# Designs tried in a protein design chat: VHH binders against Putative lipid kinase MamU (mamU). Part 7

Target 1, 297 residues: Putative lipid kinase MamU (mamU), of Paramagnetospirillum magneticum (q2w8p4)
Amino acid sequence: MRIAAIINERAGTVACLSPPVVAARLSAIWTSLGHQAHVTLAEGKDMGRAIRKACRDPAVHAVIIGGGDGSLSRSLKHVVGSGKSLGVLPLGTMNYVARQFGVPFDLDRAAVALADAVPTPTDLGRVNDRFFLIRACLGAFPEFIRSRDEARRKGGSFLDGALAGLTGLARGHRLIEAELIGPDVQARIATSFFMVSNNMCRDSDPFQLERERMDGATLGVYIGQGAGPFSLMDLGLQVAMGRWASNEALIRGSLPWLEIRTRQRKPLVSIDGEVEKMEAPFRFDILPGVLPMLVPK

## First folded at step 23 (VHH)

Design j2 (from k5 with M34L)
Fold by ESMFold2, fold request of step 24:
Structure j2 (fold): chain B 297 residues (1-297), chain A 122 residues (1-122)
Amino acid sequence: as target 1 above (297 residues)
Amino acid sequence: EVQLVESGGGLVQPGRSLTLSCAASGFMFSWYALGWYRQAPGKQRELVAAIWGKSTYYADSVKGRFTISRDNAKNSIYLQMNSLRPEDTALYYCARGKTFDTISGKYEFDYWGQGTQVTVSS
C-alpha cells in the first residue's frame, strides 16, 4: 500500500536514535515488505501540516503517525473523513493508543505489524470541535497536569514536577459546579472531576486507560466526588485494590452524548493528556466507527 | 425493567429505630438519584431523603433522625430511621430520578417501588 508516515523527531525513541536513522529504518522495512513508503520527519506545527497534506493526497492509502498520544490526538481532525487508514507507532512516553490496539513497542516489530494490519472501524469521542481517542477530563486532573508541567519547564526534576502537581491541587482545588444535560440526566451538581471516555474503560475502571472495546458506540462517563488530593488518592487506592465498583464517591454512566455546562467559563480540560483551556459548555458525542485504525493481526 | 424493591418495614414503638432497604435493578445504579418518599393515609407523598453520589438531602421533619446511604456493590440504598415518632407512620417508597439539583436539594423522581409499611405506635 502507499504509506505516508509522519514521525515526530522530538519523540524520545526518535531522539535516542538519530531521526534520519529512524526514518531510514522504517522506510527500509516497509519497502522490503512491498509497500511504497514516504517517511517525513516533523515537529510542532509542521507535524499537523504534514499529516493534513498526506490525508489530502489521493495516492495515499494509510497515514502512520509516530509520536506520543498528544501528537496523535491533535491530528485526528485531519484524518477523520479523509478516507485513509490510521496507524500509530509507539514513539512517545506512555503510548496508550498503541497499547490499546496491540501495536508492539519494539520499533521494527511495530513497523512490520502495521504493514500487515487490517483497517478496523473505530469509534471516536468528540468534545465541541475537538476529537479524542482515549478520554477528556475536567477538574482535578487538568490542574495537576498544568502545575506539574510548569515546574518541569522551569527546570525542575521529575519529583519536583510531581510535588508541584499535588501542590497545585491543594492550592487551586475547587468543586466544579456544573449542569448536566443528556438523554438520561438533567441535573445540577458539584463534583471534583469529570472524565468522559471513548467507550467504557476496562472493567469500568477510570484509572485504566485501556478501553473495554473501541466499537461499543458509547461514551463512558465517570464523575468523582472526592475533595482534595488525599480523598482522590483514597479513591485511586480503592480502585487499585479492585473495590471501585462499590466506591460511593464514583458515579459512572454509559451514554451516546452529554452536555456539561460548568460555572467557570473557560476551565482547564485535558484531552488525551494535553491540557488547554476550553470555553464552556462542553458537548460530548460518541462518533461510531468513523476512524479506520490499522490494527495488527 | 426498572425494579425497586423495598423491605424492612414493620410495627415499632416510638423512640425506637428501624432500617429500610431498597434493592434496585434494571438501570445504571450510581448514575441516578435515589431516594425515599413516604405517604401517610389521606396525605400526599413527601420526599424524606435523597442521595446522588455522596450528596444527600433530608426533609426538615426527619433531619438529624434519619440517614440515607447507598451500597453500590449491592445496588441498594438504605434509610436508617432513629427516634421514630407516631407521625412517621407511613408507606415508604424507594424512588429513582434523573432530574435533580444537589445544590438546592430539589429532586424529581420517575420510578417508585411498591412500598414498605412503617407503623409507629404503642
Scores: ipSAE 0.699, ipTM 0.876, lowest interface PAE 0.8, mean pLDDT 83
Fold by ESMFold2, fold request of step 24:
Structure j2 (fold): chain B 297 residues (1-297), chain A 122 residues (1-122)
Amino acid sequence: as target 1 above (297 residues)
Amino acid sequence: EVQLVESGGGLVQPGRSLTLSCAASGFMFSWYALGWYRQAPGKQRELVAAIWGKSTYYADSVKGRFTISRDNAKNSIYLQMNSLRPEDTALYYCARGKTFDTISGKYEFDYWGQGTQVTVSS
C-alpha cells in the first residue's frame, strides 16, 4: 500500500532515539515489506499541515501518525472523510489508542504489524467541533492532569507529578453544576466529573484504558458523584496507582448523543488526555464506522 | 422491556418498621432516577422519595423517618420506613424517571410498577 507516515519529532520515543534514525528505520521496514512509504518528520503546526497534505494526496492509501495520543487526536479532523486508512505508532507517553488496537510498543514490531493490518471501520466520538478516539472528561480528572503535568514540566519525577495531581484535586475540588439533555435524559445535577467515551469502557469502568469494542455505535457516559475532598483524593490516588474506583459508585449510560451545559462558560476539558479550555455547551455524538483504522491481526 | 416489581408490603403496627424493595430490569439501571410514590384511597398520589446516584429527595411528611437507597449490583432500590403511622397506609409504587433536577429536588417519572400495599393499623 502507499503509506504516508508523519512522525512527531518531539514525541518522547522519537526524541530519545533520534528523529532521523526513527524515520530511516520505518522507511526501511515498510519498503522491505513491499510498501511504498514516505516518512515525514514534523512538529507543532507542521504536523497538521503534513497530515492534511497526505490526506488530500490521491496517491496515498494510508496515513500513519507517530506520536502521542494528543498528536493523533488533533489530526483526526484531517483524516475523517479523506478516504485514507489511519495507523498509529506508540511513540508518546500513554499511547491509549495504540493500546486499544493492540499495536506493539516495540517500534520495529509496530511497523511490521501495521503493514500487515486490514483496515477496520471504527467509531469516532465528537464534542462540538473536536473529534476524539478515546474519551473526553470534565471536572476533577482534567484538574488532576493539569497539576501533574505542571509538576513534571518543572523537572519533577513521576511521583512528584502524581502528588501534584492529588494536591490539585484536594485544592481545586469543585462540583460541576450542569444540565444534561439527551435522548433519554433531561436533568440538572451537580457532580464531581463527567467522562464521555468512544464506546463503553471495559467492565464499565471509566478509568480503564480499553473499550469493549470500537464499533458499538454508542457513547459511554460516566458520571461520578462527589463525596467530599477526601473521596476525590482517594479517587486521584487510585487513578495514579493504576487501580480503579468501584463501579457501584458511578452512574453509567450508553447513548448516541448527549448535551452537557455547564454553569462555567469555558471549563477545563480533557480530550484524549490533552487538557484545554472549551466553551460550553458540550454537544457529544458518536460517528459510527467513519474511521478506517489499521488494526493488527 | 422495562419492569419494576415491588415487594415487602404488608400489615404492621404503628411505630414499627417496614422495608420495601423494587427489582428493576430492562434498562441501564444506574442511569435513571428512581423513586417511591404512594396513593391512599381517595387521595392524590404523592412522591415519597427519589434517588439519582447518591442524591436523594424526601417529601416533608416522611423526612427523618424514611430512607431510600440504591443497590446497582442487584438493580434494586429500597425504602426503609421507620416510625410508621396510620396515615402512611397506601399503595406504594416504584417509579423510574429521566427528567429531574437534583438541585431543586424535582422529579418526573415515566414508568411505574404495579405497587405493594402497606397498611399501618392496630
Scores: ipSAE 0.697, ipTM 0.879, lowest interface PAE 0.8, mean pLDDT 83

Design j4 (from d4 with M34F)
Fold by ESMFold2, fold request of step 24:
Structure j4 (fold): chain B 297 residues (1-297), chain A 122 residues (1-122)
Amino acid sequence: as target 1 above (297 residues)
Amino acid sequence: EVQLVESGGGLVQPGRSLTLSCAASGFMFSWYAFGWYRQAPGKQRELVAAIWGKSTYYADSVKGRFTISRDNAKNSIYLQMNSLRPEDTALYYCARGKTFDTISGSYEFDYWGQGTQVTVSS
């Protein structure tokens, strides 16, 4: 097949191995398997331009993106509706998407697995004009991430970042007043965090990364009424003990769409792990089967 | 099909306690609000208590005496009724709702059980 691969040259694995070396190795592997491959190195806004160009090229069958989950998340708008299959190389730090689809973390094995993969229709989440593959969060989680990232940028260790995130939750965390509107709800609530996932999380547990399936045509909706890190630790302990279903502080639902209207006009939102401010209200939709993912056999 | 089945009613002397249970099935339990209504003979139906997640509401007539709770693992809602009075005599209904405001304590319910009779008399 004709592969267009766009590799974020600033991604950790790519930077450590040398971007030209990574590109040459991927090209060699795919060519040896009988595919036509074009590997582009890019960063920043050049990533989006290269991905869009590949998605508009009628000769291209598959677009493979190499980088972290944030690079992938921001590029989904170019892939949806293009007719191309999407593959993901695990070249970032956490690589949640690659893990969800069983892509090997070894570069060579990942390249081979994606070349041998069958396009599989995959659901996609959307909040307003932004797509997400994993989840979108409001409340405590985005604040934790922002505080953690600030500490890490100032040269702090992973532990320093984690402690800063927990401190941020304790220092400024407040209940979110919000109105919910959906096919099966019209409510005003106060909550500590709100998470909308692409499909239901495994065992309906928002603390697990894994989805049971990515073609269930539903959003997972999780609403927490605990506050601060101790409430999150209690939820984590109950998950470890297999008693997550009995935790009344966690409300969970399955819906095809939901609108959230927060009292704050522009609260922090985490979309596939990337934090930003976004204007309320937030309209969430599930888009069934719109993304043909290259899933290893 | 949505089902709400009440149990635990009966004849009780004033000042004693009683626990009502409501077993729910046919829907994703954790998502919804629930409440207990009561209707005494010749009286209008009254919302007694409501719950969504950990948020609770109680009518003034029962505050401090009744406690609503839920058990997500058993898909069940409970009403603990302490210090019962003759005016608590009524048919008690379990209800499910998806329109509510936990900040103001306003709840609307769209499904009801068949009810369980509570009679407080000496």
Scores: ipSAE 0.663, ipTM 0.861, lowest interface PAE 1.1, mean pLDDT 82
Fold by OpenDDE, look of step 23:
Structure j4 (fold): chain B 297 residues (1-297), chain A 122 residues (1-122)
Amino acid sequence: as target 1 above (297 residues)
Amino acid sequence: EVQLVESGGGLVQPGRSLTLSCAASGFMFSWYAFGWYRQAPGKQRELVAAIWGKSTYYADSVKGRFTISRDNAKNSIYLQMNSLRPEDTALYYCARGKTFDTISGSYEFDYWGQGTQVTVSS
């Protein structure tokens, strides 16, 4: 197998390790296992270019992204339809995708596991023209993430980030008035929390955002009802306690598609943990089996 | 198959309380709104109360006396009826919602149970 690996130099794990050392190590492992591997270190816009180049190379069989969920998410537009298999090295903070597919967090073990992994058709979520592997969120959560990340960029600890996020929520607490249109629903609601996930999340572990399957051909839709920061906090606590599934304030659905119309033209949207402004309305779709993911045996 | 089954109806004296239950099956319970309708003899069916998540709606005639609630773990909705009046006598229906406007309090429903009879008489 010919592997093109693109490693995010700014990824947390890479920053702790020398990027060149990481690259050399990965190359050595894959070569020793009989694969041809080209490892590229990149950051920012260069990462996208490298990924695109790899996806267009007819000799490449697999594209492996070293980074967090955001890096992986940004690669989707290049990988989908390219015929390439997508692998992930969990070099980020949360690494939800790696967890979902059982990729080890240890670098060497991950490399070995990916070398022997099987391309597995995986569902992909889409919001308008953007793909997502894990979830897309509207409302308070994008604001939380934005504030959190801003604090961390300034050298804040995880706790600092969390506190900043909470503060951001308090300051930016905005109810979103939205119209929901789906196969069996038409609703108008004011809420602070919308989450659309690629497939349904497990009820038992909301923090890990794990799915029972990634080929269920459905979106998970989660709507939090609450008019204030306290409601959000309560919801958060309940989620933390694993009781969110029974919470009356949480509306859950399984849908093949959903349209959300908001009054705000360009609200903040979180896509696989990355925050951006996106123009309403929002059309969510599930794309069954469109992404071949490298799944360790 | 969507199923709604009402229970708890009966004969009660004015001023007494009664709790109706509706057991739902055949769909993802938490996703849908629910409502209680009633139809008195010779009258049109009317929406009494509705619920979506925590959002509730009540007809003016029952405000302060009736409470609609839900239990997601049991896939059930309830209507607690207090201070019952003879004019509350009706066949009560549980309904699943199709269109919900929680801001304006407007609800439309597409499935109904068979109903449970509530009779308030001295």
Scores: ipSAE 0.701, ipTM 0.866, lowest interface PAE 0.8, mean pLDDT 89
Fold by ESMFold2, fold request of step 24:
Structure j4 (fold): chain B 297 residues (1-297), chain A 122 residues (1-122)
Amino acid sequence: as target 1 above (297 residues)
Amino acid sequence: EVQLVESGGGLVQPGRSLTLSCAASGFMFSWYAFGWYRQAPGKQRELVAAIWGKSTYYADSVKGRFTISRDNAKNSIYLQMNSLRPEDTALYYCARGKTFDTISGSYEFDYWGQGTQVTVSS
């Protein structure tokens, strides 16, 4: 097939191995497997420009993005509706998207796996005008995840990560006052966080970023009712111990859309692991089957 | 198919306690609000207590005596009724709702069970 690969030259793996070396290795692997490959090195806004150009090129069959989750997440708008298959290389630090789709973390094995992959229709989440492949979160959850992942990245154990996440929650978080509007809800509530997932998470642990499936045509909606830092720490501990599914303080639902209207006009939001401020209200939608992902066999 | 099945009613003496149960099926239990209504003979149905997640509401007539709770593992809602009085005599209904305001304590319900009779008499 005809592959356009766009590689973020500032991604840690790429920088450590030298960007031209990474590009040459990928090109050699795909060519040896019988594909036509064009590898572009880019950074910053040039990533989006290169991805958009590849998506508009009628000769291109597949676009492969190499970098961290942020590079991919912000570029989804160029891929949706382009007719191209999308592949991801795990060249960032967290690589949650690559993990979800089972892409090997070794560069050579990842390149081979994507070259043999079959395009698989995949659901996509959307909040307002921003697409997400994994999840979007409001409230205390972004801080818990950031703290946990930082501890794990620094060589900490799973328990060290859970403790760091709990410590982040203890920093005086406020309840979110919000109105919910959806096909099976109209409510005003106060909560500690919202997590809206692309499809339902496995019952084992939604914070481990595992999805049951990516073609269920539903949002997974998770709402935490901790009233203060100790209540949030208890919920976090129950999640870390795998007991979240039966916890009465964690509300869960499956919906094709949901609108959340927070009292705070521009709260902090986490989208596929990137934290930013976004203006309320938040309209969430599931977009079934809109993304042909290259999923390894 | 939404179903709510109440149980645990009966005849009790004033001052005693009773626990009502409601088994729910046919929907994702965790997502919804639930409530207990009661109706005495010749009277209008009265909301007694409501719950969504851990947020609760109680009517003034039962506050301090009744406790609503839920068990997500059993898809069940409970009403613990302590210090029962003859005026608590009524048919008690379990209800489910999707329209509510936990801040103001306003709840609307869209499904009801068949009810379980509670009679408080000496």
Scores: ipSAE 0.674, ipTM 0.867, lowest interface PAE 0.9, mean pLDDT 83
Fold by ESMFold2, look of step 23:
Structure j4 (fold): chain B 297 residues (1-297), chain A 122 residues (1-122)
Amino acid sequence: as target 1 above (297 residues)
Amino acid sequence: EVQLVESGGGLVQPGRSLTLSCAASGFMFSWYAFGWYRQAPGKQRELVAAIWGKSTYYADSVKGRFTISRDNAKNSIYLQMNSLRPEDTALYYCARGKTFDTISGSYEFDYWGQGTQVTVSS
C-alpha cells in the first residue's frame, strides 16, 4: 500500500518526543511490513497543504493523519472526494476519533493496525460548508466538554472531569433563541445548547462521544433545556451518571438533516472541539458512507 | 407506524380526579411535542395542555387543576385532572406536535389518538 502520512509536529505526543524520532519510527514500521510510506512533519497551514498534496497524488492510496482530533477535523475537506482512504494516529490528547474506530493508543501498535486495516465506508456530518467527524455544538455544551477534558487530561478522574464540566456550564449559561426546522417538525424554542453528532451517541452518555455506529446514516440531535446555571449543572451531572436517556429536559432526535436559525447572526460554534464563529442559519446534514476510514481488523 | 393510544377515562363525580395516559410508539418519543385536546358534543376540539421537554402550556379553563407530564422512559404522556367539573366532560385526545412555539405557547399537531371519554356527572 502507498501511504502518505502527515504528522502534526505540534501534537502533544509528538511535541514530547522528538518529531524526527516519531517520523523515523513510523517509517521503519511500515517499511518492515512491506508498505511504501512517506512521512511528512508539518504544522499549521503546512499541514493542510501537505494533506491536499497527498490527496491529489494519484500514486497515493491512503492518507494517515497524525495528531489530535482538531488536526483530523480540519483535514476532512481535503480527503472527502479524493478517492483516498483515511487513517488516524492518536498523537493528540483525547483522540476520540481513534478511540471510536479502535485504533490502539500505543504508537507502534497503531502503526501496525493501520497498515493491516480495511477501508470502511464511514458517515460524515456537515454544518454549512464544514465537515465534522464527532459533533458540532452551540451554547453551553462546548464549555462543559472543554473543562471536563482539561481536567481529565491533567490526570483527573471521571468525577473530577464531571465537576470541572459542571463549573464550565455555570460560566457559559446563556439561552439561545432559535427556529428549528426539520423533516417533520418546525419550532421556535429557547435552549441552553444544541449538540449535533455524526450518528447517535451510545445510550450511556452522549458527552463521552462514543457513537453506536458510524454508518447509521443519521445525525444525533441533542437539545438541552436547562434554564440557568443550576439546571445546566444538574443536567450535566445526570449525563455523567448515565441517566440522560430518560431526562425530559434533554431532547434527542435522529434525523437526516436539521436547520437551526439563531437570533444571533454569527455565534460561536464548536466543531470537533475547535471553536469558531459561523454565520447562521446552520444547515446540518449527514453524508452517508463518504469517508473510507482505515479501521483495524 | 405512529400510534397514540389513550386510556384512563371514565365516569366520575364533580370534584374528583382522573389521570389520563397516552402510550406512544413508532417514533423517537423525546424529539416531539405532545398535547391533550378535548371535544365536547356540539363543540370544536380545543387544546387543553401541551408539552415539549419541560415547556408546558395550559388553557385558561384548566390552569391550576390539570397537569400535563411526560415519561420518556415509558414513551408516555399523562394528564392529571383534579377538581373535575361537569364542563370538563369530553372526549380527550392525545396528539403529537408538528409546528410549535414554546415561548408563545402556540402548538399545532399532526397525529391524533382515538380518544378516551371523560364524563363528569352530578
Scores: ipSAE 0.695, ipTM 0.874, lowest interface PAE 1.0, mean pLDDT 84

Design j4 (from d4 with M34F)
Fold by OpenDDE, fold request of step 24:
Structure j4 (fold): chain B 297 residues (1-297), chain A 122 residues (1-122)
Amino acid sequence: as target 1 above (297 residues)
Amino acid sequence: EVQLVESGGGLVQPGRSLTLSCAASGFMFSWYAFGWYRQAPGKQRELVAAIWGKSTYYADSVKGRFTISRDNAKNSIYLQMNSLRPEDTALYYCARGKTFDTISGSYEFDYWGQGTQVTVSS
């Protein structure tokens, strides 16, 4: 197998181990296993260019992204339709995708696992022109993430980031009035929380965002009602009790498509943890099996 | 197949209480709004109460006396009717929502059960 690996130089794990050391180690591992591997260190716009180049190379079989969920998410526009398989090295903070597909968090083990991985058709969510692997969010959550990440970029600790996120949330907390259009339902609601996920999340732990399957050909839709302190406390209690799925304050659905119309023209949206402004309306759909993911055996 | 099955109706004296239940199946329960309709003899069908998530609506004639609730774990809707009056006598229907406006309090429904009879008489 010919592997093109693009490693985010700014990824936390890479920074700790030294980017050249990481690249050399990966190359050595894959070569020893009989693969041809080209490892590229890149950041920002250069990473995108490297990914695009790899996806257009007819000799490349697999593209492996070393980074977080955001880096992986941004690669989708190049990988989808290219015929290449997509792999992920979990070098970010949360690494939801790696966790979902069972990629080891140890670098050496991950590299070995990916070398023997099987391309597996995987569903993709889409919002307008953007693909997502995990989730897209509207409301208070994007602001929290934005503020958190800003603090971290400035050298803040985890706690600093969390506090910044909470402060940002408090300042930006606004109810979103939205019109929802689905296959069987039209609704208007004011809420602080919209989440659309690639397939349904497990009922056991909403925070880990794990799915039972990534080939169910459905979107998970989650709407939170009541952003008051009491509602949050109740939600927390129910989560602790493992009953979040039964929470009456949480409206959940399984839909093949959804349109969300907002009053705001260009609100903040979180796509796989990356925050951006996107123009309404938001048209969500599921693309069954369009992404061949490298899944460890 | 969408199914709604009502239960709990009966004959009661004025001032008494009664709880109606509606069991839903064939769809993702949490996603939909639900409502209770009633039709009295010689009168038009009227919306009594509606619920979506925690948002509720009540007709003026039943405010303060009736409570609509849901149990997502049981896929069930309930109507607690207190201080019943003879004018509450009607066939009560459970309905699944089609259009829900929680801001304006407007609800439209597309599926109904068979109904359960409530009779309030001395």
Scores: ipSAE 0.754, ipTM 0.893, lowest interface PAE 0.7, mean pLDDT 89
Fold by OpenDDE, fold request of step 24:
Structure j4 (fold): chain B 297 residues (1-297), chain A 122 residues (1-122)
Amino acid sequence: as target 1 above (297 residues)
Amino acid sequence: EVQLVESGGGLVQPGRSLTLSCAASGFMFSWYAFGWYRQAPGKQRELVAAIWGKSTYYADSVKGRFTISRDNAKNSIYLQMNSLRPEDTALYYCARGKTFDTISGSYEFDYWGQGTQVTVSS
């Protein structure tokens, strides 16, 4: 197959290994395996351009994103509907998607695995016009992400980031009053934590997020309970510990669609770890099998 | 199919305690609110208690005496009734929530069990 690989130059792993070296290595591996591969190093807006270009190239069969979950998430708008398969090199920090699909974290092994991977129809979540592969969050969680990332940028460990995030969450306590409209329910609630995931989340190891499956054709909906800072901290801790399914502090649902109406016109939302402002209301739905993901055998 | 099955009713003396259970099936239990209703002879059905997640509501007539709880692992709702009074005599129904307003404390329900009879008498 013909592979277009777009590597985020700012990805943590890439920065450590030297971007040109990474690119050369990937190219060599894929070529040796009988594939035609073009590796592009890019960052920021250029990455999007490169991805778009790759998705529009009729000769390209697969687009492989080297980076984190955010980079992958940003690629979705280009890849979906393009006919291209999407692969991920786990070069970011969390690499939830790579982990979900069993992509090795070792660069060489990952490259090899992706070369022989099978395009697998994968569900995709959507909020308004934004696709998400992992989750979309409303409430205080965007602050968590911001604080976490800031700590990491300053050289903090993974744990430092997590703790910073939790602290940030507590400090940035924002209750969202929202109306929820689903197939069988209408609810009004004030909470600091809304999460809508692509498929249901299972309990996982600490600091991980794993879905039960990626083809269940459902959204996972998680609503935090508690309005106080301590409750929020506890919730955050439990979530950080990977307690998605068993966390009693969460109202958990499985829905094909959900509408969230907020009082705030443009609250902060986190989409696959990327924080942005989005205009309410928030309409969530699941798109079954719309994304062909390269899944290692 | 949505099913709610109540149990635990019976005849008790005033001042005693009773725990009602409601077993739910046919849907994702954790997502929904639940409520306990009761209907006494010749009276209208009234909401006794409601729960969504950890948020609870109680009618004034039962506040301090009744406790609604849920067990997601067992897909069950419970109503612990303490200090029972003759006026608590009624057919008790478990219900699944349709509309939940946790801010105003308003609950609407769409599915009901068959009910369990609670009789408080000396």
Scores: ipSAE 0.738, ipTM 0.878, lowest interface PAE 0.7, mean pLDDT 91

